VHH binders against Bifunctional D-cysteine desulfhydrase/1-aminocyclopropane-1-carboxylate deaminase, mitochondrial (DCD). Designs and how they scored, part 2

Target 1, 364 residues: Bifunctional D-cysteine desulfhydrase/1-aminocyclopropane-1-carboxylate deaminase, mitochondrial (DCD), of Arabidopsis thaliana (Mouse-ear cress) (f4hyf3)
Amino acid sequence: SPPSWASHLRPLPSHTFSLAHLPTPIHRWNLPGLPNGTELWIKRDDFTGMELSGNKVRKLEFLMAEAVDQHADTVITIGGIQSNHCRATATASNYLNLNSHLILRTSKLLADEDPGLVGNLLVERLVGANVHLISKEEYSSIGSEALTNALKEKLEKEGKKPYVIPVGGSNSLGTWGYIEAAREIEEQLNYRPDDLKFDDIVVACGSGGTIAGISLGSWLGALKAKVHAFSVCDDPDYFYDFVQGLLDGLHAGVNSRDIVNIHNAKGKGYAMNTSEELEFVKKVASSTGVILDPVYSGKAAYGLINEITKDPKCWEGRKILFIHTGGLLGLYDKVDQMASLMGNWSRMDVSESVPRKDGVGKMF

## First folded at step 15 (VHH)

Design T3 (from T1 with D103N)
Fold by ESMFold2, last read:
Structure T3 (fold): chain B 364 residues (1-364), chain A 124 residues (1-124)
Amino acid sequence: as target 1 above (364 residues)
Amino acid sequence: EVQLVESGGGLVQAGGSLRLSCAASGFTFSTWAMGWYRQAPGKQRVVVASITSGGDTKYSDSVKGRFTISRDNAKNTVYLQMNSLKPEDTAVYYCAAGIPLTNYLTGEVKYRYWGQGTQVTVSS
């Protein structure tokens, strides 16, 4: 059943699946250079699974349940060539014995060629998803709704029963994934022997569903934390309007501008990184062991640190929960750009070692 | 094509025992949950027992202590050992499989795949 503080929202989901590994850990995250008394904590939604990992599986628990309840045999979704959402959808479809069709946008030069096997695309092709390439220009001109509807119509003519999932799983139903995450955080805090309470929640914004859900849950429930969303594409005004649409679709009766603060963190643009962003990802990895993806969590964390640096008095004494939304497969798309930042290697000196007498060629 | 085939039903006297089997094909048996349901004449189909992919079991109150669900992943088979049978256990018993789809409001679980059923009749 929904959290009591969300039971008035309409429509309520009809069904759900249990696909993610939940709850995900909350632990201290000791970045250097924080203002005095400021605590940074991290919620590890990158641990929601392996191939299902990230924030998207929480949305898919509701979306895939609706698909199955409606007797769909096929799922259609859409995103960039390195979409974490498309990868999670392809994987979840296989768990549920559904066919998946992914519309993936890429450069015009690559749309007519073999798209390769980098990052998320490797997983999608390994599980046997049906990959349909389009150019970024076609995506921009036609739009995601028209493109998915066109594929839906084609598959219906073939006798299939498709269910369409929008970009990022970000419709009002998918928003329930992070409404439930807010309940999960409340329960984790309630089980603690101390009185830990967060002043702020920080999260990347890609398609809007995650920030809508966590913001609404914090506002309606017991968390009451200020939610800071760091947009990695488009602009904050667009996302305030998009989130408002999701809230209206839940009949929430709240204004998006009252429940979330959206900051621009896109830098050079979606999926493009400055050298400073990549240096930050490397620095966080080497100093804390936490690996941020360069497209979402990396830009959000970089944006947070820049806000703290700009006005440290505003952040003094605060307890901040950063939500790691996963997306580590996207790191493999940045190997060439990061090469000069990587740690060194050496050839092991075996000049004084002798071959073993037995077991030559064995792995043990 | 996913198929579930039940066997082992029949007529038995009160106090007796039966073992039901459900042979599965067309999916990866070890990764899915399995369950047994029953439908008495004129009644709705209700859950009897379930077993997760990891082997955790759950039973309805009416059968606790008398029925045991188990699975053999090597043989793609789930079993229901029914002991101390009562006339009220008379029903068609159905095998179900899949990742459980949960009703968000009620918590009721249903499965995507079902067998055709096997009759169990317990005479007094």
Scores: ipSAE 0.601, ipTM 0.852, lowest interface PAE 1.1, mean pLDDT 91
Fold by OpenDDE, fold request of step 16:
Structure T3 (fold): chain B 364 residues (1-364), chain A 124 residues (1-124)
Amino acid sequence: as target 1 above (364 residues)
Amino acid sequence: EVQLVESGGGLVQAGGSLRLSCAASGFTFSTWAMGWYRQAPGKQRVVVASITSGGDTKYSDSVKGRFTISRDNAKNTVYLQMNSLKPEDTAVYYCAAGIPLTNYLTGEVKYRYWGQGTQVTVSS
């Protein structure tokens, strides 16, 4: 059943799947340069699975349930060429014995070429997703909804029963994923003897569904944390409007501008990184062992540090929960750019005095 | 195509035992939960036992201690060992498979795929 503080929302989901590995852990995250008394914690939603890793599977637990309840045999979704959502959707589809079709946006030059097997593409193609490439120009001019509908109609003519999932799984139904995440966090805090309470929640924003859910959950529930969203594309105003649409779709009666603070963390653009951002990701990895994807969580964390740096006093003594939304596979798309940042290596030079005998070393 | 084929049903005397089998095909068996349901004449279909992909089992109160559900992933088969059978156990037994679909409000679980059923008759 829904959280008590969300029971008034309509419509309520009819069904759900348990697909993610939940609850995801919360632990301290010791980033350097934090103000005095500031505590940073991290919610590891990258641990929701391997192929399912990240924040998207929480949405898919509801969206796929609707698909199956409607007797769909096929799922259609859309995203960037390295979309974590598309990867998670493809995998979830196979778990549920559904066919998947992915519309992946790429450059005009690459739209007519084999997309390769880098990062998320490897998983998507391994699980047998049907990949449909579209150029950025076509995407921009045609729109996500029209593209998915066109494919839906085509598949229907072929006798399929397709279910369309929007970009990032970001609709009112998908919002329940992170409404539930808010409840999960509450429960985790309740089990703690130290009575930990967060002042702030920080999360990346790519399509709006995650921030809609977590901010609404924080607002309605017991968390009452200030939610900071760092948008990695478009602009904050766009997402305020988009989130409002999701909230209205749930009849929440809440203004998006009251429940979430959206910061611009786009930088050079969606899935584009500056050298500084990549250096930051490397630094975080080396100092904490936490690997951030450069497209989402990396930009959000970088944005957070920038905000803190601008006004350290405002963050003194605050407890911050950062939500890691996964996306590790996307990092492989950045390997060329990050190569110069990588650690040292050497060929092991073994002395000739070391005895050698074939078969001594076993591989098991 | 997903197929579930039940076997092992039949006539047995009260106090006797039967072992039902459900052979599954057309999906990744190890990733799905399996369940046994039964429907007695004039009654609704009810859950008897379920087993998750991880091997966790649940039983209805009426069969606890008497029935055991198990699975063999190598054979793509789920079993229902029925001991100490009672006349009240007489029903058509159905095999179900899938990732459990949970009703968000009630918590009730349903499965997407079903077998054709096998008759179990327990005589007094």
Scores: ipSAE 0.739, ipTM 0.920, lowest interface PAE 0.4, mean pLDDT 95
Fold by OpenDDE, look of step 15:
Structure T3 (fold): chain B 364 residues (1-364), chain A 124 residues (1-124)
Amino acid sequence: as target 1 above (364 residues)
Amino acid sequence: EVQLVESGGGLVQAGGSLRLSCAASGFTFSTWAMGWYRQAPGKQRVVVASITSGGDTKYSDSVKGRFTISRDNAKNTVYLQMNSLKPEDTAVYYCAAGIPLTNYLTGEVKYRYWGQGTQVTVSS
């Protein structure tokens, strides 16, 4: 059943799947650059699964349930060439014995070429997702909805029963994923003897569904934390409007501008990184062991540090929960740019005089 | 194509035992939950027992202590050991499979895939 504080929302989900490994852990995080006295925790939504890793599976628990309830045999979704959502959707589809079609946006030059097997593409193609490449220009001119609908119609003509999931799974139904996440966090805090309470929640924003859910959950529920979203594309105003649409679709009666603070963390653009951002990701990895996705959580964390640095007093004494939204596989798309940051390797010096005591190893 | 084939049903005297088997194919068996349902004449189909992919089991109150659900992932088979059978246990028993779909409001779980059923008759 929905959280008590969300029971008034409409429509309520009809069904849900348990797909993610929940609850994800919360632990302290000593992010480099934090001022003294600022306490940072991290919600490890990157631990929601392996191939399902990240924030998207929470949405898919509801979206896939609707698909199955509607007797769909095929799922269609859309995103960037390294979309974590698309990867998670493809995998979830296979878990549920559904076919998947992914419309992946790439450059004009690459739209007619084999997309390769880097990062999320490897997983998507391994699970047998049908990949449809489209150029950025075509995507912009035609629109996400029109593209997915076109494919839907095509598949229907072929006798399939497709269910369309929007970009990032960001619709009113998908918003319930992080409404539930808010409840989960509440429950986790309730079991703590130290009465931990967060003043702030920080999360990356790529499509708006995550921030809509977590901010609404925080607002309506017991968390009452100020939610800070760092947008990694478009602009804050776009997402305020988008989130408002999701809230209105739930008849929440809440203004997006009241429940979430959206910061611009786009930098050079979606899925584009500066050297400073990549250095930061490397530094975080080396210092904390937490691997941030440079497209989403990396930018959010970088943005957070920048905000704290700009106004340390505003963050003094506050307890912050950072939500890691996954995206590890996306790092493989950045290996060329990050190569110069990696220098720790050597050829192991093996002496022939070292005898093996346990026989001969088998590798072939 | 997902297939579930039940076996092991039959006629048994009260107090007797039966072991039902459900052979599954067409999906990754280890990732799905399995369940046994039964439908008595003139009654609705009801859950008897379920087992998650992780091996957690649940039983209806009417069969607790008497029935045991188990799974063998290597054989893609789920079993229902039925002991101390009663005439009230007479029904067609169905095997169900899938990631359980949960009704968000009620918590009721349903499965997507079903076997053809096997008749179990317990005589007094």
Scores: ipSAE 0.726, ipTM 0.912, lowest interface PAE 0.4, mean pLDDT 94

Design T3 (from T1 with D103N)
Fold by ESMFold2, fold request of step 16:
Parts: sequence; C-alpha cells; structure tokens
Structure T3 (fold): chain B 364 residues (1-364), chain A 124 residues (1-124)
Amino acid sequence: as target 1 above (364 residues)
Amino acid sequence: EVQLVESGGGLVQAGGSLRLSCAASGFTFSTWAMGWYRQAPGKQRVVVASITSGGDTKYSDSVKGRFTISRDNAKNTVYLQMNSLKPEDTAVYYCAAGIPLTNYLTGEVKYRYWGQGTQVTVSS
C-alpha cells in the first residue's frame, strides 16, 4: 500500500517487485572543511544491489512489475552508452526472464563500430541484452520517444510483446520508486534513538524521476527537507518542466518549483568531466572511502561542496542528506582520464634463493 | 522454455502421508521463490506453502505442522511433504515459481510460472 500521505495520487501502481536490497544505510559522511555545525550524511543507494545497483532499481520495481503484469515478453529502453539505467534494466530483464533491447547513443565515429565492453556495457552484453547503437546526433534529431516507438513497432510486427521504459525509468510510474524511498527515510529516522532530522536532501538529476519522487515525498510526508537537485545534463529550466509533467501525471497538484531547487552541475556536459571533477572524486574516495561515480553523484557532490564553499554561512548548522545514486561501473569509462591522479605503484621485490658459485646464496 | 512438472499425487487414506515433487526445467531457479498452491473443486486456488531462494519457508494456517516445503537447487526440484492428511486437503496441487509479483494495494502475490497440477485425494 502507498504511504498514507501519497494515497491520493493517481494512478496508483498496480504491482511491484522486490528487486532492491532495502533499506539502504544512512550514515555520517565526514568530508573535510564543512562549516561549523554542518553535518553531511549519506544514503547509500549504491547498495541497492550489484548489477542492479543505484537509484534505477527502485524505479524498476514498479516498471518491471507493470511489464510483467501486462504479459510483456520484451523490454525496450534507451540511454547513453554508459547508462546505469540501461544496465539495471538489462540485468532486471534477465532476472525476470524477459528479453531486453537497449538503444544506446554514442559518438558518430563509434556508432558503426563494435561498442566494446567497458563498464556498464560489459554487464549488458554479459546478460545478453540486444544492443542497438545510434549516434548522439540521431538521438538529438529524432528524440527518445520516437526512437523507442519505432523499435516497439518493429518488434510488434515480429510477434513480440514489448514494454517501453523511458530514459532513466523516469515516467510517473517510475517516480514511485523515490516516493517509497521517502517513506523508507522517514521510517529510518523514526526508529533512531535520537531526533535526527534533515534540513536538506541533495541528489543528482539525470532524467528527473528520482528528484520528482524524493521531492514530492519530502513535501507531502514528514521529511519536509529542502531538496536540492544537481542537474548533470540539459539545464534546470528543462528539468523543472519535465518534473512538472511527472507530477501532473500523478495528479499531485503541486508546482515543481515549489518542491525542488535545481542547480546546474553539468560542467562540460553529460558524461564529460573536468579535471577538477575527477580530482574531487579522488579526494572523496581517499578521505572517506566512499566512491562516487563521476557522471551523477560525483557531479552532484562537487556542486554541493562548491555551494558550501561559496556561502558557508548559508550552510552553518544544517543537517544535509546526500543520496548516493550508484553508478560505480561508469567509473571504468574514466580510467584514462584519471590515470595522472593515481598514486605510484611498484613491483614487489621478491628474492629467489639461488646458490652462488662462491657459496653465498644471493640472486645476482 | 520454463516448465514446472508436478508428480507424486494420488489417493491416500486420512492420516496418511504423501510427498509431492515439482521438477523445474528451462532455467536454473536458484534465485527464484517457489510455492505450492491447491484448488479444491469449485474453490479458488490458495497458497499452501512457499520457500524463498534462501530457504525461508511460510505455511498457511491450515497446514502448519503437517506439511513441509523444501527445495534442492542442485536438482531444480521443490518438494511438499504432506503428513497427517485430512479429507479437507483433497485438491489439485500446483507448483509455482518466479520472482513474486506483489499487488501494491492488497499485498497478494502471484507467480509467472505454474505447473499443470497433480490431484491429491484423501479418503476418509
């Protein structure tokens, strides 16, 4: 059953799967240099699974349930070549004995070539997803809805029963994944022996469904935290409108600009990193042991720290919950760019006991 | 193609025992939940027992203490040991498997894959 504060939303999901490992931990995240009294906490949605990990599996619990309830035999989705959503969808499809078709955008030079086996793509190809490459230019010109619909029509003519999942699983049904996450956070706080309450929730915005769900849940429920979304692609105005569409699809009766503050954190653009962003990911890893993906949570955390550094007084005394949305596999797409940041290595010196001609056992 | 094939049904006197088997093929089912359901004539199909991929079991109140569900992942087989049988246990018994699909509002669970059933008749 939905949370009581969300029971008026329509339509309600019909079914769900239990795919994610929930609840995920909330713990202190002690980055250096925070203002006086400021507490940074992290929700480990990177622990929702391994191959299924990240924020995407929460959405897929509803989307895949609808697919199966409608008797789909095939799932279609779309994203960038390192999309965590596409990887999670391919994995979930395999687990549920469904075929998956992934439309993956890449550079024009690479769209006609073998896409390789890096990061998320390795998992997709291991689980047997059907990979369809398209250029970024074709994606921009045609659009995700038209591309997925064209593949759907093709598969229907072949006698298949496809179910289409939009970019990032971000439709109104997928939004329920993070509406439920808001309930989960409420319950985790209520079971604590202290009175921990967050002033702010911080999360990356890639396709909009996560921020729509957590923002609506915070607004309607007991959390009442200010939600800061850090967009890693497009611009904030686009996402305010996109989120509004998701809220309208739930008949929520709220304005997106009233429930979320969207910050631009795209830097060089989607899936592209500045050296400063990668240095930040390295620093966070070395100082806290938390590995942020460079595309989503890395950009969001970098954006948050820049906001705190710019105006420390605004953040003094606040308790901030950062949602780690996963994406570790995408880090492997950045290894060449990060190589100069890594420490030294050495060959381990091992000795072989070899008798010398003069009777002293030393090698060389 | 996933197939579930029940066996071990038949006629048994009240107080007796019977062991049902369900052989799964077409996929290694170690990650799936399994269950036994039964349907008496003119009645709805109801859950009897379930077992998770990790071995956790649940039983309906009507069979607790009398029936035992178990699984052998190496043989892709689930079993239902039925002891102290009563005439009320007479039904077609169905094996079910998959990741449970849960109705969001009611909590009722359904499975994607089902066997064709095996008749169990308990005479008085």
Scores: ipSAE 0.633, ipTM 0.846, lowest interface PAE 1.0, mean pLDDT 90
Fold by ESMFold2, fold request of step 16:
Structure T3 (fold): chain B 364 residues (1-364), chain A 124 residues (1-124)
Amino acid sequence: as target 1 above (364 residues)
Amino acid sequence: EVQLVESGGGLVQAGGSLRLSCAASGFTFSTWAMGWYRQAPGKQRVVVASITSGGDTKYSDSVKGRFTISRDNAKNTVYLQMNSLKPEDTAVYYCAAGIPLTNYLTGEVKYRYWGQGTQVTVSS
């Protein structure tokens, strides 16, 4: 059953799967650089799983249920070469005994070559996803809807029954993933022995479904936190309109500009990092042990710190919940850019050590 | 191709026992939930017992204490041990498998894959 505060939304999902490990922890997060009295807490949606993980799993619980209920045998989706959504979709498809087809955009020079096995690609290729490469220029020119429809038609001629999942799983059905996350957060707070309440919720915005769901849930439910979304790929005005479309598809009767504040955090653009962003990811890891991905959660946390630095009085004394959306595997695509930041290795000096007497190849 | 094959059905006297087996192939047995359903003559198919991939079990009220579901992941087989059988237990028993698809409104669970069924008849 939907949360009581969301039962008026239409349409309601017909079915769901339990794919994620839920609930995910909420705990204090001692991120450096905060004003006195400001509390930062983190919701660990990176713990929704391992290979099937991140914020995408929550959306896929509804999208995959619709696919199976419609008797699909195949799932099609689309994204960047290191898309966490495409990796999660490939993994979920395998769990459910569905074939997956991923349309992945990459540079023009690389689109005609073997894409390799870095990061998310390793998982996708290991679980047997069908990978279809396109250039960024072809993606921009043709569009995700036309590209997925073309593959859908091809597979239908081959006798398959494909189900298409849009970029990031971000349609109105996928929005239910984070509507339910809002209920989960409410329940976690209610179970606590204290009166913890968040003033703010902070989350990365990639394709829009996550921010639509969490902002609507906060608005309709008991959380009532101000939601700050940090866009990593397009300008905020685009996302206000996109989120409005998702809200309209739920018949929510709510204006997107009333329920979410969208900040520009794209830096050099989607999946491209400044040295400052990567330095920040390293600093957060070394000081807190929390590993942010450089594309989504890293940009969002960096954006939050920049907003706090710009106007610290606005944030003084507030309790902030940061939603960690996962994406660790994408960090492996940044190793060359991060190399100068990495220390902590040496060749162990064994010049005065004596070889063991009991031979080689022992465990100990 | 996913395939579930039930066996072990038959005729038994009231108070007796039977053990049903469901041999599974064509999927990763250890990651899916399994269940037993039954369909009595003229009635709809209903759940009898289920077992998660982690081994957690659930039973309908009518069979609690009499039936035991178990799984052997090494043999890709699910069992239903049926003790203290009653004439009311007479039905075709079906094995089901998959990740459970839950009706969001009602909470009812269904599985994608089903066996052919095995007849259990309990004479009075």
Scores: ipSAE 0.598, ipTM 0.849, lowest interface PAE 1.3, mean pLDDT 92
Fold by ESMFold2, look of step 15:
Structure T3 (fold): chain B 364 residues (1-364), chain A 124 residues (1-124)
Amino acid sequence: as target 1 above (364 residues)
Amino acid sequence: EVQLVESGGGLVQAGGSLRLSCAASGFTFSTWAMGWYRQAPGKQRVVVASITSGGDTKYSDSVKGRFTISRDNAKNTVYLQMNSLKPEDTAVYYCAAGIPLTNYLTGEVKYRYWGQGTQVTVSS
């Protein structure tokens, strides 16, 4: 059953799967340099799983249930070559005994060549997803809807029953993943012995479904936190309109600009990092042990810290919940760019002062 | 392709015992949940027992204490040991498997894969 405060939304999901490890932890996140009295807390949606992980798993619980209920045998989705959504979809498809087809955009130079095995792509190829490469130029010119429709028609002619999942799982049905996350947060706070209440919720925005869900849930439910979305691609005006479409598809009767503040955290663009962003990811890792992905959660946290630094008075005394949306595998795509930031190493000096019988030693 | 094949049904006297088997193929048996359902003549199919991939079991109230579900992952087989059988247990028994698909509004669970069923008849 939906949360009581969301039971009026239409349409309601018909079915769900339980795919994520829930609830995910909420704990203090002691990032240095915060203003007086400011508390930063983190919701660990990176712990929803490992290969099937991140904020996308919550959306897939509804999307994959609809696919199976409609008797699909195949799932089609689309995204960047390091898309966490595409990786989660490929993994979930295997778990549910469905074939997956991924349309992955990459640079023109790589689109006609073996794309390699880095990060999310390694997992997708390991589980045997059908990978279809396109260039960023083809993606921009043709569009995600036309590309997925073309593949759908091809598979239907082959006798398959494909179900199409949009970019990032971000349609009105997928939005229910984070409507339920809002209920989860409410329940976690209710079980606490204190009266913890968050003033702000902060989250990365890649495709909009997470933002729509958590913003709606906060607004309709008991959380009432101000939601800050940090867009890692496109611009905020695009996402206000996109989120509005999702809200309208739920018949929510709410204006996106009233329930979420969307900030630009794109930097150099989607999946591209400045040295400052990567140094921030390293700093957070070394000081807190929390590993942010450089594409989504890293840009969002960097954006938050920049907003706090720009106007610390606005943030004094506030309790902020940062939602970690996962994406660790994307870090592997940044190894070369991060190399100078990494800790050093040494060859262990092993003294061989003890005799070895027969000249060859085993580990034990 | 996924296949579930039930066996072990038949005619048994009230108070007797019967063991149903369901042989599974075409999926990773150890990671999926399994269940037994039954359908009496003229009635809807209802859950009897379920077992998770980790071995946790659940039973309907009408069979609790009398029926035992178990699984043998090495043989890809789930069993239903039925003791103290009653005429009310007469039904076609179906094996089901998969990741549980939950109706969001009602909480009812269904499975993607089903066997053909095996008849169990309990006489007085």
Scores: ipSAE 0.662, ipTM 0.856, lowest interface PAE 0.7, mean pLDDT 91

